# VH-VL binders against q0atu2, part 275

Target 1, 119 residues: q0atu2
Amino acid sequence: MLDKKARIRTSREYRNVFEKGKRLSGRFLIIYYVENALDNNRFGFITNKKIGMAVIRNRIKRQLRAIVREYQGQVKNKHDIVLVARAGIGKSSFEGMEKDYIAIMKKAGLFARNANKID
Key: E = the ipSAE of ESMFold2; O = the ipSAE of OpenDDE; V2 = 0.75 times the mean of E and O plus 0.25 times the DockQ between their complexes.

## First folded at step 13 (VH-VL)

Design uf79 (framework fv_recibokibart)
Fold by OpenDDE, second read of step 14:
Structure uf79 (fold): chain C 119 residues (1-119), chain A 121 residues (1-121), chain B 108 residues (1-108)
Amino acid sequence: as target 1 above (119 residues)
Amino acid sequence: QVQLVQSGAEVKKPGASVKVSCKASGYTFTGYYMHWAKQAPGQGLEWIGEINPKSGGENYNQKFQGRVTMTRDTSISTAYMELSRLRSDDTAVYYCARDKFYWEELYFDYWGQGTLVTVSS
Amino acid sequence: QIVLTQSPGTLSLSPGERATLSCRASQSVYSEYLHWYQQKPGQAPRLWIYGASSRATGIPDRFSGSGSGTDFTLTISRLEPEDFATYYCQQYGDTPLTFGQGTKLEIK
């Protein structure tokens, strides 16, 4: 589980990311991201009913949290990042989600230089 | 009614820059992303990039990265696309188009009328 | 990137006939991210079908969209004179966003 301080938790915080940030559409994820004034990154996760039943949505969230946790040390600091699960993600493997996350984060330039485990 | 009105046709020399404007009306300018597309004569459409009018945050097609700059002036609800180091294959009609901020409906529901940019020596 | 290939390049038909336009994706695109636009000469594209099968506001019911995965279709049940135009499919399933090369529907 991600540390509480590493989570976007309030509607206001989410709205801030959506309005003040950028977005980038990937295969299974859309990321919204903006710089924050903190010394750490915060992550948010959004799933909707189009993705599937609650059980599926919760599974996807768990998987995405696991992925984010795995690579959080390689992400440029001082960012709020919201991951929006897109249609089809429920049919993807964990590895597929991971690949998409890495790809979209790379496209966004959110990985630190010389980051490990991103290849 | 929603309208996107673009600036007039441009004629430029190779190596020059062009800045096309897109003025929005009939809706909240900062409530929608603005996209730009290229259509060469007799060809299809090519996505150039998008900008968040509220924040100014932009994402470009890698093909245009380094030569394109998207900006906006919220005070006049106008988006701009600047293309530099122009070459002959930049000759095209350029369109602005909007979509929503959020992920529920991601399509271009309104388009500008287009701006012809001709690059000729 | 996802490449969209439309076929045929040109479709010549008469008013009253049925038109079938194809859009094939190089990789799977979920239906909600596949859209169609109509464009007439000298005009900007117009949203026509969104989410593979939903007609945009004001679009006649003679237009229909279908498909999933890599194969999508735009169908016009009975062509009207105003339907002759170029139709483009577009995907929002991955960045960069891409369009098909278009199918020109011309009057025979």
Scores: ipSAE 0.790, ipTM 0.931, lowest interface PAE 0.8, mean pLDDT 95
Fold by ESMFold2-Fast, scan of step 13:
Structure uf79 (fold): chain C 119 residues (1-119), chain A 121 residues (1-121), chain B 108 residues (1-108)
Amino acid sequence: as target 1 above (119 residues)
Amino acid sequence: QVQLVQSGAEVKKPGASVKVSCKASGYTFTGYYMHWAKQAPGQGLEWIGEINPKSGGENYNQKFQGRVTMTRDTSISTAYMELSRLRSDDTAVYYCARDKFYWEELYFDYWGQGTLVTVSS
Amino acid sequence: QIVLTQSPGTLSLSPGERATLSCRASQSVYSEYLHWYQQKPGQAPRLWIYGASSRATGIPDRFSGSGSGTDFTLTISRLEPEDFATYYCQQYGDTPLTFGQGTKLEIK
């Protein structure tokens, strides 16, 4: 679970990210992201009906939140980031989603190099 | 009617910069992302990057990062692509193309007519 | 990056014949993110097929797209003179967005 302060909660806050931010497409995810004026990062999650039924969309949201939480310490501070699940994500593995998240965050310049490095 | 109208052909020397414009009409300019693509003579298309016309937020193909800058002016519904430190292999037709703002059905439904940039000494 | 390889590079056929154009991706691309554009000399590319199989507005029924995974095909059932052009496939399934090198359809 992500801390309450680390979540984008309102429709206005989501629209702010889309309107003021920029975009990067990955295999299973599109991110919209913008620098914020806060002392922390905030994350939003969007799954639409093209992904699949509610049970699949709920599973995807839980898995994405787990991935974001695992890597939150490697994300550059002061960003609002919205993750939009793409078609096909419902058929991906957890590892596939995780790999795509790391790849898109690195491409966006939001991750330190070698986010997965041990020591 | 949707139109994207680009600036005219440019001839530049190596080391110079070029700024190509793309004026949009017939739709809400800030409602669509704008992309740029390169087509060298006799070659295929290369994606250069995209810009959010509402914010100016941009992402570039890493091949062009460091030499390309995308901007826009919402008051005249015009997007710009500036390419610096020009080399002979930058000789190409450059296209703007629009794309949906939100994540569903992303494709380039309208393109500008292209701008030929020739880099020669 | 995902590399798209089109084959053949040039396809020489006569009006009335069937054309089959191939696009192979180096990694799996969901069909929703594979598109085809037609380009004639001196002109901008035009959206032709989107999402592997959906014809863009105004595109004749003789054009069809198919495929999934790494293999995609554009088929023209009976060539008309106006169909001779270069066709590019494009993936929007990962950044950077990439295009194939094109298949030039020319009159035999």
Scores: ipSAE 0.848, ipTM 0.922, lowest interface PAE 0.7, mean pLDDT 92

Design uf8 (framework fv_recibokibart)
Fold by ESMFold2-Fast, scan of step 13:
Structure uf8 (fold): chain C 119 residues (1-119), chain A 121 residues (1-121), chain B 108 residues (1-108)
Amino acid sequence: as target 1 above (119 residues)
Amino acid sequence: QVQLVQSGAEVKKPGASVKVSCKASGYTFTGYFMHWAKQAPGQGLEWIGEINPKSGGENYNQKFQGRVTMTRDTSISTAYMELSRLRSDDTAVYYCARDKFYWEELYFDYWGQGTLVTVSS
Amino acid sequence: QIVLTQSPGTLSLSPGERATLSCRASQSVESEYLHWYQQKPGQAPRLWIYGASSRATGIPDRFSGSGSGTDFTLTISRLEPEDFATYYCQQYGDTPLTFGQGTKLEIK
């Protein structure tokens, strides 16, 4: 479960992540992410009306929180990460969202198991 | 008017590095991400990566990871792309292009004129 | 990565004719994330159509884009001399961002 200290809550905190963060686009998700000065990770979630009605947007938010919670132990420490749901997410399965989350976190180098590659 | 003006053509030896600049004017430099793309002779465009000009936060196409570095200087509204350990297949025109900060309008509305980088012995 | 395949590679037509340019994606791409750029020799690409069907500012109404899923089309209803150029499709539906190889529209 994501407790209070693991959540990005204020408009100012979201704005900080968008303005200072790195960005990576996936099939159903875009992430904005930046290192923080805390001892833990914090997650934010954005859904917009392009996804669908409130019932769909609320379902997507709940499913994304569940996915983030399940994989939180694999995420590199000290990051603020905002997940923005893309237009196609409303047509996706839970499995599809999970696969996209794993893929983008790996591409971003945010999973602790994925050391930065140097060629 | 929005303009992205790139540095001039470069000729490099294999193994060298090259640093291309892209000077922005006519808009708030830190309000848009900057992208770089490669176009080899007779080939299509290939995305290299993006940088957030406000923070310097960058993300690269895996194909270029380890050889490319993107930076910027906000005092002169200029973005840079440095490509190291140059090979003959790095010969290409390199373009900068801007993109919105937020997720809703993700397309390249303005491009630099391009910089030809030739890698030859 | 998503591969975009454009066809034909070269399209030879005369002014006044209709042109139809195809872009096929290896995976489904939301229409909002498919774009077209025009490029003339010695020039940078220019945004032409965004989100599969929206004309960029200043683009003539003889240009239209359509498509969804894996199949996208750029149509020019009556070619003008200034329309002869290379057209590239691009997807922003997954990283890495990718472009098609281009369709060169040349005068017959």
Scores: ipSAE 0.755, ipTM 0.897, lowest interface PAE 1.2, mean pLDDT 91

Design uf80 (framework fv_recibokibart)
Fold by OpenDDE, second read of step 14:
Structure uf80 (fold): chain C 119 residues (1-119), chain A 121 residues (1-121), chain B 108 residues (1-108)
Amino acid sequence: as target 1 above (119 residues)
Amino acid sequence: QVQLVQSGAEVKKPGASVKVSCKASGYTFTGYYMHWAKQAPGQGLEWIGEINPKSGGENYNQKFQGRVTMTRDTSISTAYMELSRLRSDDTAVYYCARDKFYWEELYFDYWGQGTLVTVSS
Amino acid sequence: QIVLTQSPGTLSLSPGERATLSCRASQSVENEYLHWYQQKPGQAPRLWIYGASSRATGIPDRFSGSGSGTDFTLTISRLEPEDFATYYCQQYGDTPLTFGQGTKLEIK
């Protein structure tokens, strides 16, 4: 899992991202993102009952954390990023989630230049 | 009562710029995203982009990217859409519309009355 | 992008008749991200149905929305004179947001 320092953990931190940041809607994810004053990125994850039962929501969170971790080194630094799982994500494969993440992060311009693992 | 009141009709020459305003009232301006849509005469609706009035962060439809600039003045609860390098096919009614910050309800519940922009040589 | 295709382009009916408007998406859209708007000439669009099947505030119960996946429908059980307008479907399932080209419901 992600390092504690790389996680958005408090309601206030989440609210800050929602209110002060930008958002971008993808097929399976909505990302909210804002610059932070830290030397690292922080990620938050939101799932709701529309996705499915708790077991499903937890699975989705695990998958999203895995994706974020995989590409963490390629994301521009000093950002708080919240990933909101959309209703359809439960029907998506891991690869589908990954593709959507990459696509939406690209649209947001959040990947560093010359990122190696982004398609 | 929620209201979005847009600026009046504009007539512009090709190559010029137009800036349309949308003044919000009856709600907290910074509590909702502001969107803009284009409707050419007799045509459907086209999404231009959105802006977070609180942060100023915006996202544009790629079709308009490079020519559109969305801004806001929170002191007067007003959003602006500027379209530059105007051409004849930019002739349309432009609407502002709001939606919520959060992902639970992503629809346009209130619209401005529209602003006709005519681009003619 | 997700393309929404509405049919028919024009629907001519009389008051009292049943109207069925179709909105087809080029790819699957979750119900909560499919909405309908009504627009009359010279006026701004108005939210009519949200989340595929929920009526906006003040919308008569003769209006109903249904469908899932790629096929959505707006139904008017018994047309009233004030119902004749253009109806647009809209998706918030992906960026960019897109609208259908509209169905014009006109009086026969």
Scores: ipSAE 0.639, ipTM 0.899, lowest interface PAE 1.0, mean pLDDT 94
Fold by ESMFold2-Fast, scan of step 13:
Structure uf80 (fold): chain C 119 residues (1-119), chain A 121 residues (1-121), chain B 108 residues (1-108)
Amino acid sequence: as target 1 above (119 residues)
Amino acid sequence: QVQLVQSGAEVKKPGASVKVSCKASGYTFTGYYMHWAKQAPGQGLEWIGEINPKSGGENYNQKFQGRVTMTRDTSISTAYMELSRLRSDDTAVYYCARDKFYWEELYFDYWGQGTLVTVSS
Amino acid sequence: QIVLTQSPGTLSLSPGERATLSCRASQSVENEYLHWYQQKPGQAPRLWIYGASSRATGIPDRFSGSGSGTDFTLTISRLEPEDFATYYCQQYGDTPLTFGQGTKLEIK
């Protein structure tokens, strides 16, 4: 779970990230991301019915939040980031999702070089 | 209906820059991502990158990172790709192509006609 | 990056024959992210099949796409003269987006 302030919550806030940001496609994830004017990062999570039934979608959301939380210290500050689960993520392992998250965040330039430092 | 019309052929010297345009019509320009691709003579296609026309946000293939810049002008529904420090192996036809804004059904449904860029002395 | 290998490089056939074009990926690609484009000399590519098996608008039913995982196929059940072109597969399953080298379908 992420702190309430670290979550993108409303449809309007999600649309703002899509419309003002940019995107990158990974194997199991697409991210949309934009710099924000806040003191912290915010994350949003989208799973749709192409992923699978509700129990699968809920599992994926929990696992993605756990991964995001684990790597919070490596993410450059002041970003709104929406993670969209892609077809095939339901067949992936936790390690597979984690690997894809790390790869896509590095490709986006959103990971800092030092594990515990931003920028 | 939907059309992507690109600027005409360019001949450039090594070290110069080229800026290719892609004018969109027949749809809401800011409702679709725009991509650029390279096709060297007699070869296949290579993806250069994408731009969000609404925000100007861009992502590039690392192979072109540092030499390519994508921009747009929403007032005339036109996307641009600028390639700098041109080399002979940049000689190619460059295509723009549109893609869905959101994550479902991502593919290039419409392409520009292509712009031949020749890099020679 | 995901490498797409198309075979054969050139396929020489006559109108009325069946064509089978292969696209192999260096790692698994979900069907939704595998596409085929047709390109004729001097023209831009055109979307032909998307999501491995869905025909784009206006594409005749003699064209079909199939496959999954790393192996995908474009089939033309009975070739018409206008079908002779180069066909490219593309993956949108990981960045950077990549295309195969193409299969040139030429008249015998």
Scores: ipSAE 0.853, ipTM 0.924, lowest interface PAE 0.7, mean pLDDT 92

Design uf81 (framework fv_recibokibart)
Fold by ESMFold2-Fast, scan of step 13:
Order: sequence, then C-alpha cells, then structure tokens
Structure uf81 (fold): chain C 119 residues (1-119), chain A 121 residues (1-121), chain B 108 residues (1-108)
Amino acid sequence: as target 1 above (119 residues)
Amino acid sequence: QVQLVQSGAEVKKPGASVKVSCKASGYTFTGYYMHWAKQAPGQGLEWIGEINPKSGGENYNQKFQGRVTMTRDTSISTAYMELSRLRSDDTAVYYCARDKFYWEELYFDYWGQGTLVTVSS
Amino acid sequence: QIVLTQSPGTLSLSPGERATLSCRASQSVEDEYLHWYQQKPGQAPRLWIYGASSRATGIPDRFSGSGSGTDFTLTISRLEPEDFATYYCQQYGDTPLTFGQGTKLEIK
C-alpha cells in the first residue's frame, strides 16, 4: 500500500525517469532512478510478458510494492525510482525479491548499509 | 554502419590522470547506454561502469569508484572515461561498448577498438 | 559479485575436432543474461553468443551455446582455423557485470 503521492503514475513520468536518470542492474530487478524536485520519493513498477502470465505479473507487482513500503524510511529523500522486474523474478521467493531490492538500493547509494541486518 | 572509435594510446606517469574518448556513429547516440571495460596485459575483461548518454547519469563498479569519472558530449556523440591517480596496475587496454537503453536484451553488441594506457615512470 | 569460472584455461585442439568450453557461475544466472564473446590478439571482443544459446549476426552454425542456472557451455562442432581465439563468458544478471577469465583455444 503506497500512497498515491508515492507512486509514479503516468507514461510521461516513467519516461522522465528513464531519460533523466541512471540505471543499475540487480539479480531480479533493474532500477532507473533520478532525484526529483518534490518533497517525497515516488516509485514505479514495470513487469512484462517475459515474467509470465498476468496473474504472476500482478503478484510480483503487489510483492514489490509491499517490499518498497516496508523499506521506504531507509530511502534517501526526493527520488523517483522505477523498478523493472527481470526474467526469473517469477520463480523467486518473496525473500529473494526483498534481498535483491535491498542489495540494489545499497549499490545505488540510496539505502543505509544497516538495512541488510534486518532479515 | 555502427562504429565506436576510441582515442589513441596514452603514456602517463604514476599519479597522473588519463581521459579516453569513444566517438559513436551510425546510430542514435542517446538511444544506448555506454559501458567501459578494462583489460590488463594478458588478462581478462573487467567492467568499469556505465553512463546514460541522455542525462550523463553514471554507475560504477565499486572497485573503480572514487577514481573513475564517465561523461559524454551529445553534440559530438562522444563518451569519455577519466581515470585519476594512475598506478602501474592501471596499465591496460580500455574499451567502450554500447548496450540497449531499456531492459529487454542487454549485451554488448558493438565495441570500440580499444585504447592502450601505459602507466610508467 | 558473481564469479564466472571458465574451464579449461587453455584448450589445445586440431582443426576438425569438437571443442567444449565451460563457464560456471558462483550464483544462478538466468540464461538470457549469459553471453559469450570471442577475442583475437590485438582486437576488441566481439559478441558471439547471447542469452546462452542465440548466435549473434554472422556467427557460423557450428557454434552453439547451452546451459542454465550455474553451468553454461559453448560448443564448436568442427573447429576451423579461424576459430582459434580466446572466448569469454559474461553475466548481466547482477551488478557489477562480470566476465570469466577466458578459455584460450589454441592449435595443437
């Protein structure tokens, strides 16, 4: 459950993150991210047919939103971040997705190191 | 045709900096990420990092973080990699390579010819 | 980081023979993110096989790639003189991107 204000909603907003931001590849996720001019963080979520059927893609989106919400307090303020699910994510566990999210956010410099201590 | 043409060989002293260029042609420069890789003499390849040519946004392999800076100039379709505080173990051929902008098929389909950087006293 | 270990380090064979080159990953890599590059002395690497099994444009059909998980293979069914080169596997399954140390295919 992310507030609407914490969600990237329009195609134009997604495109803005891709074009103005930078990228980092993780095991199950690729993130595109850029600093914004708002007072909060916003998150976007992308799945494609390589992940699987609509039911699987919708499950992945729900699980990613839950992970993002759980760790939102550890994300550096004023960023737009798009999470793109990679091939293989449909076969991963919730723990696997969570671990990858923490790892990629730390590699991007968007997370505190001690986030990894909570498992 | 797609080409990535790199600057010529450089000889530098320890402690100096080197800036290698990679000029792209035959495609839309801002439609692909640019990567850099290192190959020490007789050794394998090591990934240095990537840059978004549209924004200049960059991400580096932690091993090179703090000594490498990637930039680009869209007006001349050229990417740059600067490596500072050079050491003898920075002696290597440095390659640029392009990669798709979006997440679908990520691999290095075209590479520059390489730039030999020699660090000697 | 994901470590890619290639074996053998050097493979000495004659033209006409079959070559099998191995690439083992320290962690599972989705096949679509495992690639092979060919490099000849004094030249840049060239994309050879992408996504574990797809031949890049212009690559002869005597080359095939296979594998999944942690074990990937590049096979050359009948070696030609121009095939003697170093082959590197590469993973794009996690940052930092990594390459294997290479298998040098040399004439016996």
Scores: ipSAE 0.829, ipTM 0.915, lowest interface PAE 0.8, mean pLDDT 92

Design uf82 (framework fv_recibokibart; at its last look DockQ between E and O 0.82; V2 from the best seeds 0.00; counts 0 for: pae E 4.8 > 2)
Fold by OpenDDE, look of step 15:
Structure uf82 (fold): chain C 119 residues (1-119), chain A 121 residues (1-121), chain B 108 residues (1-108)
Amino acid sequence: as target 1 above (119 residues)
Amino acid sequence: QVQLVQSGAEVKKPGASVKVSCKASGYTFTGYYMHWAKQAPGQGLEWIGEINPKSGGENYNQKFQGRVTMTRDTSISTAYMELSRLRSDDTAVYYCARDKFYWEELYFDYWGQGTLVTVSS
Amino acid sequence: QIVLTQSPGTLSLSPGERATLSCRASQSVEGEYLHWYQQKPGQAPRLWIYGASSRATGIPDRFSGSGSGTDFTLTISRLEPEDFATYYCQQYGDTPLTFGQGTKLEIK
């Protein structure tokens, strides 16, 4: 699990990312991202009922958190990033989600220059 | 009612720049993303990019990356699309279009009337 | 990028006939991210169908949208003279956003 300091937790924090940030739509994810004034990155996750039942939404959140954690050290510093799960993500494999995450983060230019796992 | 009114037709030389404006009215300008699209004569539509009018954050189609700049002036609810290093194949009608903003409704519900940009020697 | 291919390129029909327009995606797109626009000569596109099957405000019920995965369809049950125009499909399933090349519906 992500550390508390690495999580977007309040409605105000989420609103700040949506209003002051950029967005980028991927196949399974929409990311909203903005620079913060902290020494660490923070991540938020949004799933809605259109994605599926609570069990499915929770599974997707766990999977997304695992992906974010895996690549956390390769993301540019000082960013708040919200991941919105899109329709169809429930039909995707973990590898598919991971691939989409990497692709969208690359498009957003959010990976560090010397990131190794993303090629 | 919602309206997007764009600036008038432009005639430019190759290598020049053009800046098209899109003035919004009838809604909260900063509450919706603004998109731009290109339509060459007799051709289909091509997405150029989007901008968050509240933050100024923008994303561009890689095809236009390096030549397009999207900006906005919130004080007059106006979005701008500037295209530089113009060439003949940039001749087209350019449209601004409003996004529903939220991820539940991602489509262009209102469009500007279009701006013809002609690039010729 | 996701490529949308519309067919036919031109459809010639008479008022009163049924029109069927196809939009095929190069990869699967969720219906809620597939939209249709109508455009008449000298005018801007206008939202017509959103989310594959929902009519925009003011759109007559003779228009309907359907489909899923890679195949989507716009149907006009009984053509009216004002329906003759070019129709574009558009996907919001991935960046960059893309449009089909359009189907021109003309009077026979």
Scores: ipSAE 0.826, ipTM 0.938, lowest interface PAE 0.7, mean pLDDT 95
Fold by ESMFold2, look of step 15:
Structure uf82 (fold): chain C 119 residues (1-119), chain A 121 residues (1-121), chain B 108 residues (1-108)
Amino acid sequence: as target 1 above (119 residues)
Amino acid sequence: QVQLVQSGAEVKKPGASVKVSCKASGYTFTGYYMHWAKQAPGQGLEWIGEINPKSGGENYNQKFQGRVTMTRDTSISTAYMELSRLRSDDTAVYYCARDKFYWEELYFDYWGQGTLVTVSS
Amino acid sequence: QIVLTQSPGTLSLSPGERATLSCRASQSVEGEYLHWYQQKPGQAPRLWIYGASSRATGIPDRFSGSGSGTDFTLTISRLEPEDFATYYCQQYGDTPLTFGQGTKLEIK
């Protein structure tokens, strides 16, 4: 689970990332990201309705949270990052999601060699 | 009515640069991503990249990285694509096209009329 | 990157005939990220079909799109003279965004 202060919570916070940030599309994920004024990173998660029923979408969110938690110590600090699950993610494996996340975060330049893990 | 009006045709020598403009009207300029595409004579379309007109954030096709710069001026609702170190194979029509700002709209609903750039010695 | 291969390269038919244009992806693409454009000489491309099967505003019912995964089709049930043009498929199911090389639909 992500710490409370590492979560994007409000609609306004989500809109800020979408409107001010950069967008980068992967196979299963789209990320939106923007520098914040905090001392930490924050993560948000959105699932496309076309992925499936709520139980499937909630499973995907839990898997994405687990992936983010595993790598959060490597993420360049002071960023708000929203992960949008694309319509095809329901057909992917956990390993497929993880691989896509790593690739897209590298492409975005969001992995830093001096980052510390939160957990 | 939504319109994207591009700057006129240009003739350049190899090694020069070109900056193509795309002026938007009939919609809120900062509400849509702007994309650029290349079409060489007698060939298909190739995506160059996109810009978030609100933030100025760019994302380029790797094939064009290092030579392309996308910018915008929100005060006049205009996007720009600059291509440097021009080669003869950069001769093409260059199009701007818009897509929706949010993650669900990844198609181009309006296109500019195109700008022919000719690179010859 | 996802390569889109359109076939045939050129399709020669007469008005009134049925046309079938194919777009094959090198990797699976979710249909909501597969789109079709029409382009006539000297003109910009125009959005024709989006999300594999939805017609853009003002596109006649004789155009239909279908397919999923790696195989997508644009069908024109009864060709009209104005339908002769080049058609491109486009995907953004993965970065970078790519287009097919086009199918030129020409009058026989």
Scores: ipSAE 0.231, ipTM 0.775, lowest interface PAE 4.8, mean pLDDT 89
Fold by ESMFold2-Fast, scan of step 13:
Structure uf82 (fold): chain C 119 residues (1-119), chain A 121 residues (1-121), chain B 108 residues (1-108)
Amino acid sequence: as target 1 above (119 residues)
Amino acid sequence: QVQLVQSGAEVKKPGASVKVSCKASGYTFTGYYMHWAKQAPGQGLEWIGEINPKSGGENYNQKFQGRVTMTRDTSISTAYMELSRLRSDDTAVYYCARDKFYWEELYFDYWGQGTLVTVSS
Amino acid sequence: QIVLTQSPGTLSLSPGERATLSCRASQSVEGEYLHWYQQKPGQAPRLWIYGASSRATGIPDRFSGSGSGTDFTLTISRLEPEDFATYYCQQYGDTPLTFGQGTKLEIK
């Protein structure tokens, strides 16, 4: 589970990310993201009825939270990030969602560079 | 009616920069993302990037990263694309196009008329 | 990046004939994120079909889009003179957004 401090909770907080931030589209996810004035990252999650029934949407949210938790140490600090599930995510595997999350976070420049990376 | 009106044709020397404008009317400028695309003579379309007009937050196609800058002026509902260190292969028509702000039904429903940028010495 | 390959590059037909334009993606694209644009010489592209199969506002019913996965098709059931143009498919299923190279529909 993500700690309470690591979650975007209110409509106002979500709106701030959309209006002050920027966007990047991935295969199963769109992220909206903005640098925050806090010492930690916060994540929000959105699923809509196009994804499927409540059972499917709840599974997707649970799986996305698990993925975010697993990779939280890789994310550059001081960001608010909202993950929006796209049509087709309900047909993907956990591995597929995980790969898309990693890819989109790298494209956004939100993953901290590997200390051992030689460019 | 929704309109996107772009600045006129430009002729530039290699190494110069060019700034193309796209003035929006007929809708709430900050309610839609703005995208830019390139079309070289006789060729297809290539996506350059997008900007959030509310914040100025931008994301670019990696192919143009480092040479392109997108900005906007909300007081005059105008988006800008500046391309620097121009090369002959930057000769193209550049289009702005609007897209929905939120994640549903993302497509380019309105386009500017295009701006021809010619890079020659 | 997702590469979109359109075929044929040029399609020469007469008014009254049926046109079938293909767009193939290098990897699967949800139909909801596959769009078609029409472009005439000297003009900007115009949204024609969105989400693989939905006609944009004002587009005649002789145009239809279909397909899923990697294979998408734009069909014109009976060509009118104003339909001769270049058609581009586009994917919005992954960044960077990409377009096909276009199919030019020309009078025979």
Scores: ipSAE 0.865, ipTM 0.930, lowest interface PAE 0.6, mean pLDDT 92
OpenDDE, second read of step 14: ipSAE 0.819; ipTM 0.937
ESMFold2 (binder alone), look of step 15: mean pLDDT 92; pTM 0.943

